# Miniprotein binders against Putative cysteine synthase: the designs that were tried, part 4

Target 1, 336 residues: Putative cysteine synthase, of Sinorhizobium fredii (p55708)
Amino acid sequence: MLHTTVTQLIGQTPVMSIDVPGRNATLVLKIEKNNPGGSMKDRMARSMVIAALQDGRLPPGGTIVESSSGNTGTGLALAALEFGLRFIAVVDHHAAPDKIRMMRALGAEIRYVEGDFREDEVAVVERQRLAAQLGAQLPGALFMNQSDNPANPEGYTGLVDELVAQLPDGIDAFVGCVGTGGSMTGISQRLKRNNPAVRTIAVEPAGSIVFGKPGHPYYQSGTGTPAGDEVGKVLDYGCIDEGVQVTDTQAFETARYIARRKGLLVGGSTGGAIYKALEFIGAGKLTGTVVTTVADGGEKYLGTIFDEEWMAKRRLLDPAIAAQLDGWLFGKARAA

## First folded at step 2 (miniprotein)

Design tc3 (from tc with A41L)
Fold by ESMFold2-Fast, scan of step 2:
Structure tc3 (fold): chain B 336 residues (1-336), chain A 116 residues (1-116)
Amino acid sequence: as target 1 above (336 residues)
Amino acid sequence: SPRELFELAYEYLLMGRFEEALKILEEVVKINPDHPRALYLIAAVHFYLGNTEKSIETFERAIEVDPSNVLYWAWLAYLLYLTGRPEEARKVLEEGLQRFPESERLKELLERLKKE
């Protein structure tokens, strides 16, 4: 049918497969970067706004406020345009520059946290504090609070319905990134309701505290929970079979690998999920149809992950990662 | 031009300058009285400023101009409910559902009102 609003374009995203010869496995990528806002967060943002409008927490012509690394903010900016709302995005110095530019282009008001924060430090605690303050102080404003909002995981149920229709032979595993826990929770609960044998693996950055490991700074944005913050209440640990960590180097080198070998520009968190999926497939821990999401596009990271100087200055380059990926995919390192 | 005025009003809305935005939007509607987006924003701004009755009146006008936008029906019902007029809100939702029978937004609002 002909669509009359940009938000009607959310969903119905394609899938792409990468066969793993010799491993009895296929990695399936759900191409969520094809949502109009460029990420899977469009689903969750629209879900949260509709829920708040329906229950009266958000007034007509009101203001939505959120702490965002960019993707959630872009989705909320699109929802704000659809519903005649003002949107204020609270950001820190860790956010990818092009994500800020995209939100600003869509009419979002950008508020930076005060203070001198290192580039490798995720200031989620200060962003949450400022967003909550603005939501409380501004007339007609609501802090969306995605980490505690039950409409966040509900927004992803349609993604699973699409996957089930697209993959008639079934799904054996789902590997995805965990930030607030909304997508992991929504996807995992729905998949396990359909087939309780589906294996669910949540990937967090090394330095994130979601699965109880010691915290330290990391460059991956929009994923994980930094030291000193609380894990989101929407995360249901009971639907996750295994939690694993991926380093910035592993995640970013994998994103660079996928771009150069497959022609697909993926974001850093996607690189991390692909790395872990292929590691588990290579080790024989996952077989059959293994699904992950291309949560957002690499176009937002051209000045960071895909810039060799940016990577080199932060000691994130490691050619061993490409060799590992070649080994898992093809049974040995690919010649130059 | 009406387009330039609308864009200017939108800029004021983004800055939280609702009184100034409203004045400019009213100029847009004087030039183009059937401008549904301007009517929608005027209705929303009136509610934000605490002028709830003018907001209701303007959403009724917006529906007259563009009855095909389900959001106008949802907002009108919501405002009627907030102002202690749940029977009118229910009627608006029932009428809206005749026009948009598959609208999950209108169905959920109507179900919530029936439970009260």
Scores: ipSAE 0.000, ipTM 0.127, lowest interface PAE 19.3, mean pLDDT 84

Design tc4 (from tc with A74Y Y78A)
Fold by ESMFold2-Fast, scan of step 2:
Parts: sequence; structure tokens; C-alpha cells
Structure tc4 (fold): chain B 336 residues (1-336), chain A 116 residues (1-116)
Amino acid sequence: as target 1 above (336 residues)
Amino acid sequence: SPRELFELAYEYLLMGRFEEALKILEEVVKINPDHPRALYAIAAVHFYLGNTEKSIETFERAIEVDPSNVLYWYWLAALLYLTGRPEEARKVLEEGLQRFPESERLKELLERLKKE
């Protein structure tokens, strides 16, 4: 039907399959980069804004504040335009430059946290504190606080309803990235209501603390919980069958591989989810219809992940990754 | 029924389909002119359509019909403040706090107004 607002274009995203010859499995990609803000976060951002307006925490014409490295901020900027709100995005140096430019183009006010940080450091604690302070001090303002907001996982139920309609023969597993835990929680709970046998695998960066491993810096943007922060309250560990880690090298080399071999530009966290999905398929741990999301597009990472000099300077290149992926996709390779 | 029409209109509102929501809400208030939730929804739609004065008038009407919902007081005060009418916003908040003395949200907005 004819839509009259950009936020009405959220959802109804396509699916694409990657055949795995010689394995009893098909990898299905839910192309969430096709949302109008360029990522799956559009679903969650709209959900949070609507919930806040409905329960009166946010007044008409109010101001929303959020700590974001880009994708959530872009979704919130779109929702703010739709509902006549102001949006202040609190950001750090870890955020991809093109994500900042996109938020600014959509009318977001950008505030940087103060201090010197390494490029591989995520200043999430400082961002969260500044966002909370602005929400408390500005008239008519609300800090959205996505990590603790129950409307965050609720925003993803439509994604699952779409998947069920698009894949009528069923879904055997879902492999997705975990940051706040909102998408993993919303997707996993809804999938398991439909079929409790669905396997759910959550992927975090190496150096993230979501599943109790030691914390250290990582380059993956918009995913994981860094050392010194607390795991989001929206994450329901009970709906996650397995939590695994993916390195920056594995994630970024996989994103580069998918671009060169399949013509699809995916973000770094998506590369990580694809790497782990294919690793588990190659090891025979996942069979049937295995779904993951293309959370955002690689167009935002042309100066980083897809720039060989940027990758080389940070020692992130490893040609062995392409060989592993070829083995899992086209051979009877083991997880060795 | 008014309930069924209201639920449909509210779905359109949540979808950002403000003109369609308004048409259905107008049918709700034709059937029940004192439907406070429908008046509240009409006020919100007028704000999102840029009809600020109509929005303020309709929130005032919603409070007249149902003064027991603290959210109507909050929305009216916040809208008055954000549209450059802080003295009227303060009066609404002070009256609202007489009815809802424990409302943290009304207290927070009033304190922000006093500091500015």
C-alpha cells in the first residue's frame, strides 16, 4: 500500500539464502540493512519512542537522549522526525564517521564525550553518564536507556513474524549478535513461542563480557558489552541456547569475503554472526534452516573494514579466514 | 463500537498515519463527545500535524472530562512549556500537583521550569 511517512517503511525486509553444498543446511540472511535508517535498529528505536509517548514519560515535542555509536541513533533520529521530537545523540570516537554524518543529516544534535581514548576503546560508560545527565537536566527530556528498556526487545517481534511467513518450511536455528541483548531476546523469545526446538546462538566480540569471558578492547561497533559496563537488563539469558565469541579479524575478514564472493556489503557484527553460523554448520552442530540478520550495510565501513590499509595497520588481516569459509561452504570440512 | 473504532485509530496513530487516525477519532467523539482517551489522542494527533493551538485546546478539554489521569496534565504542561508558554505550564503543573501530590514526573518538570 502507499506509505506517507518514512517510519512506515520499517520492516518487511527481504531474505536471501546462501547454499552450503555438501551440508544439510542453508544459511538465510534477513536483510535488515534495507530498513530506511539502514539497520535493524529502526524497529527498536520506533518501539521505544512510541512506548515512551504512550505512557507519558516523553511529552509531545519533547527531547529524546541516547548513547549511540550510530545505528540506534539513526533509528531514533527518524522516529524523532516522525513524532515532532528533538534528538540528542551522545557519541564517542569509536563511532564510524559515516554513522555520525547520517544522524546529523537527519537533524540529530551530536554531543561528544570528553577525554582521550584509544581507537579500540569504547567509551560507553562515559556516553551513558552524559546521556542520563542530559535526560535529567533538560526540560521535557528523556534518556531512552536502550539497555534497560523493555520496548527494545518488543520492537523485534515483527521481524520474526516476517521470517515465519517467508520461511514456511520452518526455522531450525537463529544466530545473531548480542549488544544490549534486545534483538537476541525479542527474536529468540518469539521464535521459541512458535517452535521451542529452535536453537538460538548469541555472538559477542572477543573482549566483550556478556557471557563472562575476560574483557578487553575490540573494534566491532554497536555490539558487545565492554569491560567496566554492565550487561543490559533486557537480555534474557534463558532464551539463549549458546553464547560464543568472535574476533575482530574473523568478523571483518568474513564481511570482506561476503562482499567479494556474494556482492553483499555487510557490517562487521554481521560478518561475525555469519562466521559463527558457518563454523557451526561446518562442524555439523547446526543443520536445516539457519537464520541470521544483515543488521546494517557495509557502506558505512568503506573507510575501515573495507580499506586494506586501515585493516593492515591494526593487524586485522588474515587470509586463513577466507580459506576456512571456503572449506565450510564448499567442502566436508571439520571445525578443526 | 466506540471501543473498536478507538483501538483502530490508536493503531493508525502508532503507525504515524495521523490524518487517518484523526478521521476515525472524529467518528469516536461523534458517538461519545466525552471520551477522554479519544480527546487525548486527538490532541496528540493535532500536535504531530503541527496544529499546536488545537492540540492545547483539546488537552484542556480532555482534563475537563477526566481530571484523574496525570498524563493529560503532564502532556498539557510540557506542550505549553515547549511552545514558549512557561507561565501557563507552571500553573498547569501546580494544579496537577494538587491532584497528584506524589507525581514524580510533574515535580521534575516543575523544578526544571523554576531553575530556568
Scores: ipSAE 0.000, ipTM 0.275, lowest interface PAE 14.4, mean pLDDT 85

Design td1 (from td with A41N)
Fold by ESMFold2-Fast, scan of step 2:
Structure td1 (fold): chain B 336 residues (1-336), chain A 116 residues (1-116)
Amino acid sequence: as target 1 above (336 residues)
Amino acid sequence: SPLELFWLAEEYLRMGRFEEALKILEEVVKINPDHPLALYNIASVHFRLGNTEKSIETFERAIEVDPSNVEYWAYLAWLLYMTGRPEEARKVLEEGLQRFPESERLKELLERLKKE
């Protein structure tokens, strides 16, 4: 079928397998970086915009507002273009320049929060406050509020339908990153409706507070909830069998490993999910078909995760990680 | 300075050095007893180290300092439930719902406890 809009290209993403024969398991990667906006967030962004238009909360030609310096903002910019809407992205001063340029290239208006950080404040709180204020005060505007928006998890149901069709022998586990909780909730609920025995494992950065662990800064973007912020209301803890943490070093070294050994550029949060999936497979805790998502591409992280000097300056390099991955994948570590 | 001590504690937490982080966080709280993030981290570290009663007491203190953070209410209730104190967990959730009447998180936890 000939598509007439970019958002019609969302979905129908491919899968790629990495066999772990020594552990009776196959890791399946759902390549969500292939969405037109470069990430799985395209699915939830389109879902949220359609729901708001259908419910009448957003008028024709209206304005959508959201707090995002990354993938959600790109998805919302694409959806705004399809539906003739204005999009305002509220960002903090730590936003990556290329992510901002991408949103601006798609016609998004960028609003920076002002002020200095305090030891008891986080930038995400100020971003959320400004976004809510703009949604309330501007004519015809709506703050999408992804962390509390039920259309966020609903946007991922099509991803599960695709996986079920692509993997006819079944799915034994899903390992995914948790930020707002939208993708974990939407994917896990729909997988469990299809097969209640599917194990669902949520991965957050070390320093994230989603599962009540101590809070500290982390470099992983688009995942986790930092201390001082609130966990999103869309997260359904009841559909998650286990919550685990992954360190920045584990996540980023894994992303670098997958690039060098498999030729696939993945983002940092994807590296974290792959690390934990392989760790659980290596420990015999997961067998069979284990699915995770390549949420976005490593092309956005060429100046960070894939830059040796950036990694070294932040003490994130650890050659033991590659050795661990080799051991899990091939039954023994390989020489560098 | 208190800010530098708090950052040092965060580095120790990043390294998995929880006992050392705890000592530094306790010094932060001596200087600033109303530091909500330090109290949250002290409570969370105590739970990780198996000091359940100190964890509960410190989460209660964190709520006194910052009653507007719904996560403190949810974490305290969950901790009480996991440690065999479901009636106290229920009371924490009921009080939290007075402050956050629209919290689906607290409502879900309360309904789960009623089925136990």
Scores: ipSAE 0.031, ipTM 0.605, lowest interface PAE 6.8, mean pLDDT 87

Design td2 (from td with S44N W78F)
Fold by ESMFold2-Fast, scan of step 2:
Structure td2 (fold): chain B 336 residues (1-336), chain A 116 residues (1-116)
Amino acid sequence: as target 1 above (336 residues)
Amino acid sequence: SPLELFWLAEEYLRMGRFEEALKILEEVVKINPDHPLALYAIANVHFRLGNTEKSIETFERAIEVDPSNVEYWAYLAFLLYMTGRPEEARKVLEEGLQRFPESERLKELLERLKKE
């Protein structure tokens, strides 16, 4: 089909397989970075906007508001352009400059929270408060509130339908990152509707509080729930078979490994999901077709994860990770 | 010129000046009768003014002018649903899917409608 709008390019993303010799398993990567906004968040952004228009909470020609300086904000900017809406992104001083520039290029209005915050402080509470206030006070405006919005997980049903069509022999497991919980919930519920035996594994950063572990700082962006925040209400713990933690070093070294060995630039959270998928495959805990998502591209992390000096300064480099990955993928480190 | 008039109309819409916005949008469509955003905006303004039937007619006209824009089909279905005409909304989505069988957007809207 010849597409006439950018949002029509959302979805229909390709899959790439990585065979795991000797372990009766194939790791399948759903390449969600190929969405027009560069991430899987395009799906949920479109879903949230459509739902709000359908139920009358957002009028035609209205204003959407969200607390996001990342992938969700980019997706909402694209959806706003498509539906003739105004988009206000509420951001804090920790927002990555390139993510802000991308949203501005797409016509988003940027609102910074007021106040003087330290470089290491997270202004999430102030961001959420300002976004909610703007949604309540501006005429025709709605705070999308992605963490509590049921249309967030619903946005991922098309991703699963694509996977089922692309993998006709079936899916045995899904391993994915948990942030708001929307993608894990939407994907897991839809997969289990098709086959209740599908194993679903949610990956959070070490230091994230999603599965009740003690909180501490972590460098992985766009995933997990840090100490001081509330876990999103969209997360359905009942559809998750296992919750596991991945360290920054494991996630980032894996992203670097995939870039050098497979030529695919993946984000840090994707590196974490791949690491855990391969660890479980290597241990014999997962077999058959194991799926994960390349949620966004490594192009957003060239100055961090893929910069050796940035990694070294934060003590995140560990050559043992590459050896572990070689062992799981090729049997080299563990064959003898 | 049409783009500048369109942006001016958007400003009047933000101010709640719907009749003034409509006048400007009508000037846009005089210059470019097949302007997609202006047709959408005109339909939206009629809906805001309570001119529901004119809004529906404008989306029907938009499809007549540009049947290849799947968003016009989605907008019409949404408006029919919002105005208490879910069976007509379903029919529009089914007809749209015959033209755009791979449209995830129309499939999503149809699934949402069936849940009600």
Scores: ipSAE 0.000, ipTM 0.111, lowest interface PAE 22.4, mean pLDDT 84

Design td3 (from td with A41L S44A)
Fold by ESMFold2-Fast, scan of step 2:
Structure td3 (fold): chain B 336 residues (1-336), chain A 116 residues (1-116)
Amino acid sequence: as target 1 above (336 residues)
Amino acid sequence: SPLELFWLAEEYLRMGRFEEALKILEEVVKINPDHPLALYLIAAVHFRLGNTEKSIETFERAIEVDPSNVEYWAYLAWLLYMTGRPEEARKVLEEGLQRFPESERLKELLERLKKE
């Protein structure tokens, strides 16, 4: 079909398998980086904007405001352009620099939170406060509030319908990253409606508080809930079979590995999900068709995750990760 | 050029400068009277400025130019409802559903209007 708008290009993303020859399992990647905004967040951003317009919370020609680490903001910028809205993105320095540049290129207004924050520190409370303030003060403005917005998980149901059509032999497990909980909730609920035996595993950064572990800073962007913030109301713990943590080193070294060995540039959170999926497959805990999402592309992380000096300066490099991944994927011992 | 004028209008809209954006969008429509996105944005700006009747007329024009855009039907219906014209809103939604029978958006909006 010949499409006439960029938002019509959202969805219908391809799938790719990664061979796991020794374990009676295949890892299937849903290539969500192929959405026009470069991430799966295009789905939820369009869903939230349409819902707000249709129920009158957002007037025609109005202003949307959101606290964003990047991907949600890019999706909202695209939706704002499509529906004739102004978009203000409230950001902190935890967000990857290329995500900020992409939002600016799409015409988003960028507002930084004030204060002294480290690169590995998420200023979520300050971002939420500023976004809510702007939503209240500006004419015709609405703070989208993705963590509590029911249209967020609703936006991912089409992703599951695509997966079911693309994988006619069935899906045994889904491994995905958790931040607001929208994608884990939307995907897991719809998968379990079709087959309640599907195993759902949510991956958060080490230092995130989603599953009750102690909080500390982390470098992974757009995922997890930092200490001092509340877990989003859209997260349905009842549809998640297991919550696990992945370290920055595990996530980032895995992203670097997939780029070098498979030629696919994935984001840091995707690296974390792949690491945990392969760890569970390697341990015999997951078999059959194991699905994860390539939530965004590694192109946004060329100056961070894929820059050896950036990684070394932050003590994130660990060659043992590549050896572990080789062992799980190929059954190979590391070189002597 | 018409493309440069449209980009300038979008920039004014992003800045919340609705009256300046409207003047430029009107110049875009003088050059291309059948520009559906410019018509939609003119309608949205009129609503924002309190010119509700002009907004409704312009959304009706946008639908004439591009009847395939389901959002124009939804916006027109929502504006009619918000301005105290629920029977007209319902008729717009019913006509839209004849064109887009599988549209969950139009079905949900129609259900909400029935509830009142």
Scores: ipSAE 0.000, ipTM 0.145, lowest interface PAE 19.0, mean pLDDT 83

Design td4 (from td with W7Y A74Y)
Fold by ESMFold2-Fast, scan of step 2:
Structure td4 (fold): chain B 336 residues (1-336), chain A 116 residues (1-116)
Amino acid sequence: as target 1 above (336 residues)
Amino acid sequence: SPLELFYLAEEYLRMGRFEEALKILEEVVKINPDHPLALYAIASVHFRLGNTEKSIETFERAIEVDPSNVEYWYYLAWLLYMTGRPEEARKVLEEGLQRFPESERLKELLERLKKE
């Protein structure tokens, strides 16, 4: 079928398996980086825009506003372009230049917050405030507010329907990253509706406050809730069987390992989810079909995670991680 | 000037003072009856206040005054669609497309209706 719009390209993403025969398990990767915007956020962005258009809060030809310098902003820019909407992305001065350039290339209007902020949490709060103000004040404008928007988790139900069709023998566990909680909530609720026995494990960075641990800085992007911020209202703790933390070193070394051993460029949060899935498989805590998502691609992290000097300067390199991964996958550590 | 009044109305909208913004926007439309942004702002305020029928009425009046403005046809169809009147929205879009056969926005909204 010939597609005529970019949003028609969202979804129907492939799966890739990594067998762990010594542990009676298979890790299945849902390759969400293959969405047209480069991440799984395309699903929730499309969902939020369609829901707002359907309930009349956003007029066709109107303006969407969001606080995002990342994957959500890219997804919203694509949806806005497709549905003839104006998109305003509210960003701070620490936003990654490549992410801003991508949004601009897609026609987004970029608004920087004003002021000199001492902490990133203060800049995040101001971004949210400015986005909310613009949504309330401009004619035909709506602040999408992804962390509190029920259309966010609803956007991921199609991902589960795809997984069920692709894995007809069943799914035993889902291991995924938690940020706003939208994907964990949408995926977990839909999986458990189909099979209540599915084990759902949410992975946050060490230093994230989602599961009540003390907050501290972390380098992982697109995941977690930093100290001083509030966990999103879309997160349904009741559908999550276990919340666990992954360190930056574990996540980033795993992403580097997957690139060099499997030829798949994954983002840092994906590295964290894979590390935790393999750790649980290695410990005998998960068996059978264990699913995770490749939320976005490693192409966005070539100057960070995949740059040896960047990693070394931040003391994030640890060859023990590759040895652990070899041990879990092959039953023994392998030479570099 | 109408431009100064329009920006003043935007300030009242910023303060959540919808009734005061509406009065000023109505003065803008009194001076410039074919001002699409002011008419749209009036319709948007009525929709936000729950006055859906007044929103629809605003664009019905706009089409009566100036049937050659494609924006009025688009916004009327959108309001009808959003308020659960898709057959009326379809009729407005079909009539609008007869007047503006190259309008991408009218085509997009009609395609969206067909998918539902």
Scores: ipSAE 0.000, ipTM 0.125, lowest interface PAE 19.9, mean pLDDT 83

Design td5 (from td with Y81W M82L)
Fold by ESMFold2-Fast, scan of step 2:
Structure td5 (fold): chain B 336 residues (1-336), chain A 116 residues (1-116)
Amino acid sequence: as target 1 above (336 residues)
Amino acid sequence: SPLELFWLAEEYLRMGRFEEALKILEEVVKINPDHPLALYAIASVHFRLGNTEKSIETFERAIEVDPSNVEYWAYLAWLLWLTGRPEEARKVLEEGLQRFPESERLKELLERLKKE
């Protein structure tokens, strides 16, 4: 069958394995960057738009509004083009510049929040306020409100069905990043429905407040809940077995490691999830088939995470991370 | 099923294939007769095909199913005004403004109707 629209290309993403010899474990990467918008958020964005059109909250030809750091906005821009909708993305300067450029290239209208925010600061409260205001004031407009939208986690059920078919011997654990909580909730609930013994581990940036730790700024984009914001209602803590934090250095050095050793360009939050998965495998806490997602590609981060000068200027480089990853993946060198 | 069919119908609408879109939308409402977006789309297609009375009747049903969408009220009022039914358009706008008192869109339509 020939596909006639870009949104028909969403899903059916491949998997890649990384063996961890000697630890009875395999890390499986679900390559969600292969979605047409470059991230797993295409699934959720399509789900939210279709649900809103079907239940009458969004009229045909209407306007969708969302607060986005990039990936959700890109998915919504694609869905808006497909369904003949106007899309307004409310953004701040924390988002990677190429993510904003991608949304603009897809026809999104970009609205910046007012204020002087640093690159490592997230203006999420101001973004949410402006997005809600625009949704209420503009005729035929709807603030998608992904953090509280039940269609957000529903958008990920197909990802799990694909994983189950691709991994017939079973799945022992899922390690994923938590932002709104939609993907962690949707994936974890459906995995546990298939096998209640599956371990689910949610990874947030150090400085995020999802699991009750003190808040501070972080560079990781599209993940976590910053200080001053509320954790989204779509997050079901009951389906998460463990919540852990990953530092910017751990996440970004891991993304750089995967690129250099495996030839796969992954985003920063993906680096964080891989780091934590390998840390738990190395400690003997996870065995068998451990799944994570390559939520987006490293192509948007070539001028940041994959640029040594950008990393050095922000004090994010640490060669010890590569050594830790080698230790967990391969164990100690045979020769002392 | 209804979601997939509605998505396909929206594709045909974008291509200007109104008769094919209508057939698919009619399949959606056979499965879910109270689907407000499918009713709204059917009403819009009937208008474009020149079936004005069916369009009005279907927009009225869409509002009955989902009275919370201000655009349904605005579009019904506009269509009634265009088809020479200004008293009914006024009543729709007045009722809509009771439900959406701050709607600039409904206020603007009411102002236009009063001037013509």
Scores: ipSAE 0.000, ipTM 0.112, lowest interface PAE 22.1, mean pLDDT 83

Design td6 (from td with E10Y R48N)
Fold by ESMFold2-Fast, scan of step 2:
Structure td6 (fold): chain B 336 residues (1-336), chain A 116 residues (1-116)
Amino acid sequence: as target 1 above (336 residues)
Amino acid sequence: SPLELFWLAYEYLRMGRFEEALKILEEVVKINPDHPLALYAIASVHFNLGNTEKSIETFERAIEVDPSNVEYWAYLAWLLYMTGRPEEARKVLEEGLQRFPESERLKELLERLKKE
């Protein structure tokens, strides 16, 4: 197939399996980092833009506005280029500089929120407020509002259709990260429509409030809901069988492990999902075909997760994690 | 039905297959000439295929058929501005404001164009 636009490259991502000897389970990774914008967010960004163009909320040549300094912003910048739209990304100082540079390279306008914020503080409320204001006041503009936009979860239905075709013997479980809840909702609803017995497990950072636990800071980016923010309306708790937390150390050490042992550079949230999938497999809680997504690539985290000095200074290194992963993958897991 | 054909075209749009989507959307408009979502989609597809003149023509036709839709006036004006035709964009907005004197959307767009 000869493609003529970058957005035609979205989807049809490959799968990779990791054998788990002796556990009657196979971990399958859906390699979403292979999307042209480098993450699974390309799917929901395209979905939101097309829906807005089709229902008349966004005019041809209009302006899209969103509160995102990460993968969603990159996906929206890419979609804006394809559909001849202007994109304004509302960001805070918590945003990784390389993610801002990616959006600028794709033609996005960057708007910083005003105010004094801590280095570990995400100004979500201020970002949402400014994005909404810009969407209301600029001519031909629309605030996409991903956390409340039904086209967000709808954008992931194609991912499930691909998985079903790629895994004809069936899917027993899906383990995925939860932030806005769009991907967990879209994937889980469609998987359960095909097979109601599929077990769905949502992974949030320790310190995230999605499943009602007390909030505290965390380093994982693009996942979870921090204290003081509202969980997105697109999250359907009814399609999630279990919500679990993963620590920064568990997530980041797992990402480092996968890079060193399998040659695959994955992002921090992916490391968290893999850790929890393998923990459940090792404990005998999940069997058969267990799917997770490689939501984005580790090349975005070379100065953080994959930098030993960065990890050491934040007390995130723990060699026990590699030992746990070896135990679950190659030997008898001990769960206390 | 026109609705079923429209959503088939929508799937092609989601795939970035604009020429195939356009063919189906044109069929929708032949069956239902005043289908507002199809007219908007056709204009958007023409713009994305680099057919700016056809996109402009589609909204001009849409206004002629249904001058009561304020969005058509706003879309036409914005598209004219984006393609380097700001004086025509201003005329469209001024005419639109005669029809929709209370439209904040058209007033804001006109003020923005005057400042640029």
Scores: ipSAE 0.000, ipTM 0.125, lowest interface PAE 20.9, mean pLDDT 83

